# Ledger of designs, part 9: VHH binders against Probable histidinol-phosphatase

Target 1, 306 residues: Probable histidinol-phosphatase, of Schizosaccharomyces pombe (o14059)
Amino acid sequence: MPISSHSHSGQFCLHAQGKLEDVIQEAIQQGFQSFSFTEHTPRDRVEDLYPEELHLQPEDLFKTFDEYVNEARRLKQNYGDQINILIGAETEYIRPESVELLKSLNTKYNLDYFVGSVHHVNSIPIDFSPELWQKALQHVGNNPEQLFIDYFEHQYDLMQRLHPLVIGHFDLICLFAPEDAKEVFKNSKSVWELIQRNIKYAVSYGGIFEINTSAFRKGWKTAYPQQRLLELMVEQGAQLTLSDDSHGPHQVGLNYHLAKSYLDKCGITSLCMIEKGPDGNGTVVKNVTVDNVWSKFVGTNGITNT

## First folded at step 6 (VHH)

Design r4 (from m3 with S53R; framework vhh_7mjh_2)
Fold by ESMFold2-Fast, scan of step 6:
Structure r4 (fold): chain B 306 residues (1-306), chain A 120 residues (1-120)
Amino acid sequence: as target 1 above (306 residues)
Amino acid sequence: EVQLVESGGGLVQPGGSLRLSCAASGFTFSSYWMSWVRQAPGKGLEWIGRIYRSGSTSYNPSLKSLVTISRDNSKNTLYLQMNSLRAEDTATYYCATYDSEFGYHSFDYWGQGTTVTVSS
């Protein structure tokens, strides 16, 4: 019975497709036992709008988020007996001040958890396009080592101040990195030390790392994180969860057959499932075997061996 | 409770000028970037510009020569001055909060809007 700790819908995300209800219906149809709604947190600056959002104001993002939480709660009431539904959000950490906005959202909505994601370095998007990734690189003097250092420092600040339960797509900064920058990532002792620090810190507060399968649809041979980082996480005693980072019903469980192979190759035998406590209060983390994750899964790609 | 109340709209003839006001309460106005946004009938929202805590401004390039945004922190009031008004400036005008440096008082608050009609 699969799980996903990270998802989006076209109803509340301009670069996604479909209604939130269609997304949860698809998860139920595929035999998911747990599925989390984690739409993007709003941003309070015009400068932080993505290119597709330039016709909007920050206040529109807050209105959209409010509508998201209301719809998610309606769907949890209607479908919660068929599937474990968590209602959270994926963070936007654009600048250090972003954390206070995130805290205020949690105070207002009492979310089940955050997927702690960093999509910007020095306020410049690094996962939107290769062109913007190059702009982020130019901002740090065309020094890819400094860009990686800044990324993991942003991630660390987010971890220290928010303690997000799930660490989102740990190595997203590598998505648009050209080959020369990837060599720097591979060989930089400074970057590797920050990576180890961040993994150790998240483990210390009970943070869990997502194995995010969206990397496969973006042309990667692994999920996020890449194999070397996943092996390091296991060595550090990190807990892991599974996420499709779906952007519509058609992406629910997408490439989970590749995730199964990746987990097996890396020797991973257990994952974490997130659920609400027995009284409906609090968020708890349970270990599940990977064999149980694949049990009764009837997703688009078919899982034949468990 | 955060409140933003726009005023100063009305009927104005082409080529005329108008100044809109936004009275803010329930937060530390002087700590926030403030924005003006408009919506013409049947159209989407159009950002006009913002003003920083220091009083410096940033405008939509298509509107820069036609508008001036200012603020009076002692009165918790934001202003939008419009000159050389045209029929296409007919819209409901909104003020909105915009945090300048610290992000701890982000609000999903817009004012109720004030309507400007440019016609002869």
Scores: ipSAE 0.000, ipTM 0.102, lowest interface PAE 15.1, mean pLDDT 86

Design r5 (from m3 with S53K Y104S; framework vhh_7mjh_2)
Fold by ESMFold2-Fast, scan of step 6:
Structure r5 (fold): chain B 306 residues (1-306), chain A 120 residues (1-120)
Amino acid sequence: as target 1 above (306 residues)
Amino acid sequence: EVQLVESGGGLVQPGGSLRLSCAASGFTFSSYWMSWVRQAPGKGLEWIGRIYKSGSTSYNPSLKSLVTISRDNSKNTLYLQMNSLRAEDTATYYCATYDSEFGSHSFDYWGQGTTVTVSS
């Protein structure tokens, strides 16, 4: 009975595919026990629109988010007896002021939780394209260590001010990093100290780290986070959850067989599942065994599907 | 009332050193990134650097070896230490609560500035 704590649909994300209803129907078909809708939060500045959004205004993003929450609640009413559905959002932390917008969204919508993600460093996107990653590097004088420091300081500010329940794809900053920058990431004492600080801080407020399988479809040999970071998280007593970061029905549970191999390699036997409290109030985190997550997993992404 | 008040400017000889201060009041200073920005007469704004609430810093690459930013949260004060001053460092120096472009619409707070003139 698999789980996913992070997902998107083409109905509410321009670089994804399919309707939100198609996504949840696919999760049910694959035997998921729990599945979270976590569409991107809107932005309040034209400068913060992604390249695919340049034909839109910020007001359009707020309208789309409102439509997302309404549709997600309709689907929870229709399918909630078949699968545990959580309604959240994936953060866009572009500037420190972004957190005030996120707090306002939670006040308005009373979301189940946030996936706390950082997709920008110094307001420049770092996961959209190698070209934009290079632009972010040039902005800090072609100093990869400074770029990594800024990334983890942005992540820390987000953690301290919002306390997102799920920490999204912790090392996303490495997605488009060339090999020389990866060497700096590996060998910088300053960067490692910030990584340790951020992991310890999230653990201190009950934050859980997602094992995000989208890294596999992007050519990684591991999920996010990379093995060295996952080992550090385990050493620091971090709780872990599982996410497909699906961008359409065709990506629900994608590469979960590779995630199982990765978890086994790292000796991880327990994951966290997110659900609503007994009276439908509040958000609760429960431990589930890795064996239970993969037991009776009937999707094509499962290792037991023949 | 939110206030940022810069001080420590004035006349400095080339090659000299100077420390600017920014006194903050009316908000929770320790909860904000703080930045220094300067503007030479007749020119645009130039970002100098920032200090995160943890004390980690990020600098304009062109200025990294010449400046140090620090903060004292117990005194609600931000500092800019400048060394090896040159005539081109003549400018009005501003502190701000975030790395914002001057004239943008945001919750960021800017001081009135303190003027540094590097001349013999």
Scores: ipSAE 0.548, ipTM 0.784, lowest interface PAE 1.5, mean pLDDT 89

Design r6 (from m3 with S56R Y104S; framework vhh_7mjh_2)
Fold by ESMFold2-Fast, scan of step 6:
Structure r6 (fold): chain B 306 residues (1-306), chain A 120 residues (1-120)
Amino acid sequence: as target 1 above (306 residues)
Amino acid sequence: EVQLVESGGGLVQPGGSLRLSCAASGFTFSSYWMSWVRQAPGKGLEWIGRIYSSGRTSYNPSLKSLVTISRDNSKNTLYLQMNSLRAEDTATYYCATYDSEFGSHSFDYWGQGTTVTVSS
């Protein structure tokens, strides 16, 4: 019975596909035990719109998010007896002021949790395109060590001020890193001190790290995080969860067979499942075995069969 | 290796129609979601619409029923059909691929653009 702590739909994300209801129906069909809706948080500045959003105003993003929460709650009422549904959001941390917006969203909607993600360094997107990754690098004087330092400092600020339950795709900054930058990432003592700091900090407030399988469909041989980081997390007592980061029904559970191999290789035997408390109040983290997550898992397309 | 080349732009009179093409190479075109974006002189980018690998389309509501996006996977070509053109449609038109099947924010590959001028 698989789980996913991070997902999107084409109904509320312009670079995703399908209705939110299609996504949850696919998760039910595949035998998912728990599935979280975590659409992107809105942004309050025109300059923070992605290319696919240029026809929109910030006000439209807030309206879309409101419609997302309403639809997610309707689906939880209709399907919640078949599958554990959590209603959260994936953060957009573009600048330090972004955190106040995130807090206000939680006050308004009482979300189950946040996936604490950093997609921007110094307000420049780092996972949208190689060209924008290079622009982010230019912004810090073409110094890849400084770009990594800034990324993990942004992540730390988000962690300290929001305490997101799930830490999203920890090493996303490496997605478009060229070989020379990857060498700096591997060998920089300064960067690895920040990585250790951030892992220890998240562990200290009960944060859990997602094993995010979207890395496989992006050509990685591992999920996020890469093996060396995952081993460090385990060494530091970090709790782990599983996420498909699906962008439509066709990506629900995608590459979970590769995730199983990766977890086995790293000696990981337990994961965290997120659910609501007994009264439907509060968010609860429960340990599940890797064997249980893959039990009763039936993928009809052959790419997710265990 | 990924290359996108737009064509079909030019001068067109108000009320006219125009079809733009985007020739794609270096990737499995049939599996990718494709978009059209435009930029009027001195203005920012404006998203026009997208077509999914399934052939399903999604459009900017402000353009209403004035545009149609289609694809021919046998030719690795994306099309934008525009009807009832207005002076406000004068812009450079770009095709782009959003790798939404492979990213939380998508990979974005852009063409060089083709210019459309609507005037009498």
Scores: ipSAE 0.000, ipTM 0.141, lowest interface PAE 18.5, mean pLDDT 86

Design r7 (from m3 with S31D Y104S; framework vhh_7mjh_2)
Fold by ESMFold2-Fast, scan of step 6:
Structure r7 (fold): chain B 306 residues (1-306), chain A 120 residues (1-120)
Amino acid sequence: as target 1 above (306 residues)
Amino acid sequence: EVQLVESGGGLVQPGGSLRLSCAASGFTFSDYWMSWVRQAPGKGLEWIGRIYSSGSTSYNPSLKSLVTISRDNSKNTLYLQMNSLRAEDTATYYCATYDSEFGSHSFDYWGQGTTVTVSS
């Protein structure tokens, strides 16, 4: 019975498709035992709007988030007997002050958890397009080592100040990196020291790293994180969870058969599932076997390539 | 009361070196990212660089070869080392930080500045 700790819908995300209810119905149909709603957190500045959001104002993002939480709670009431539903959010860390906005959202909505994600370096988006990734690189003097340092320092600041339960797509900074920048990533002692620090820090507060299958649909041969990073996480005693990072009902459980192969290749036999505590209070993490996650998986997304 | 107090400015000859200090008080200095910013007479603000709580640095690419930012968390002090000073480096130099409590659109806390004049 599969799990997903990270998802989006077209109802609350402009580059996604379908209603939040369609997404949870698809998860139920596929035999998911747990599924988390984690729509993007709002931003409070016009300059932090994505290109697709230029017709909006920051106030619209806050209204959308409020509507998301209300709909998610309605769906949890209606479907919670059929599937374990968590209501969280995926962070937008644009600048250091973003963390206070995130804390205020948690105070207002009492979210189950955050997926702690960094989508911007020096306030420039790094996962939207190759062109914006290149703009981020130009901002640091065309020095890819500095861009990676800034990314992992942003991630560390977020980890230290928010303690997000789930660490989102750890190496997202590599998505649009050209081959020469990827070589710098592989060989930089400074970058790998920051990576090791961040993994160790998250482990120290109980943070869990998502195996995020959206990398496969973006042309990667692995999920996030890439194999070398996943091996490092395992060496440091990190706990892992599974996420489809679905952007509509058609992406629920997408490429989970590839994720199974990746986990098997890396010798991973245990994952974490997120639940509400007794009487619906607090958020708790429990171990599940990889075999259990793929047990009674309905549909084609859970099968091994044959 | 958050306070940032810059010092070390003055008159320097071209090609000289200078070390600026910023004494911080009223907040947990070690937890904050710190920046240096300058303003030349009649010009806008120019960001010099930042230092993360960890000690890692990020610089304005046009200034990277000329400056080094460091911090001493035990003394709550931020430093800017400048080498090979030029006439165009004449400016008032500020240390600054974000106050993460407020979610402002720029730096929340600034010092009073220290003036560096590079001339013969």
Scores: ipSAE 0.243, ipTM 0.671, lowest interface PAE 5.0, mean pLDDT 88

Design r9 (from m3 with S58Y Y104S; framework vhh_7mjh_2)
Fold by ESMFold2-Fast, scan of step 6:
Structure r9 (fold): chain B 306 residues (1-306), chain A 120 residues (1-120)
Amino acid sequence: as target 1 above (306 residues)
Amino acid sequence: EVQLVESGGGLVQPGGSLRLSCAASGFTFSSYWMSWVRQAPGKGLEWIGRIYSSGSTYYNPSLKSLVTISRDNSKNTLYLQMNSLRAEDTATYYCATYDSEFGSHSFDYWGQGTTVTVSS
């Protein structure tokens, strides 16, 4: 009965692969109980396009998102009896005005939920390349502590103004951090006070932190978040969900066996599954045991070594 | 057209207090991060602190005990409260949108400044 609260497809994301229908068919084949479509939100400025998107205009991103919602709803109608499908989006918080765009998307599409993600610090991408991470560092005077502070302040602004149900890959800012910056992250009282504030705030509105397994395929020994942060979340009573952050059918459930080991090591025995309520009228969070999530999970079907 | 107008500066005695204001227009103030920066005569720019759209603040550690930054989104106004002023706080004070970081002091938009003189 695996679950995933965060996914992408190549049909609607330039750095992913495969059709959305292929992704859901793979999830069904692997025995998933619940699977969420959460494509990236569009951006309204040319300067906010990723390098792979520079041949596009912002209007193209809005058209792609509209096509995504339409296809996701078609697939939910066709496959909803076989698997719980939720239709959401992963946020792009590039500048403070990004939140108004996100609110307008929810007003237009009535999405099931947002994965609240921060991929930029001071409008500079921090998960695209080590070179752009260094550019973000240079922007704050080569002060890693300030870069971490700005990241968690952006995350807090997003949390306060949007109340995303799922908090995406909490410590993404560490993906391209060199070892000296990681030491600053570990030792900064200011950074850890902001981390604690953000966790407590999300808990206060019912926010759920994702255990995001994409960290494993990016070379990490843990999922997002890293162990110290996960332990802090548990101490603060945070609810947790599971996400593969798949970028195609070949990544559905990828490295979930490593996630199971990580959860077991940290003593985590329960996760949250997201469902639509009776009559489809609202979004409901249901506790499930870790044992139930891995029950009857085939695990090897669809797993790739590339 | 984005405009920022600082006010509230003047002569103050050592140990005194001042509240500076920055009136913003031409943009959705409530959505923007705001910073305070100062420049003492003959010296470089010194970043004071930032207030995010959420109301959360981050200060230059060397100045944290002296200052408080706040905002009133209904009035499109940013404030800097300064207490226990010293002669070394004599400077021109500027407000800016959102690129006045610690160490970089980049300005997207900023005003002409307001001058604070701490002297007997």
Scores: ipSAE 0.000, ipTM 0.188, lowest interface PAE 17.2, mean pLDDT 85

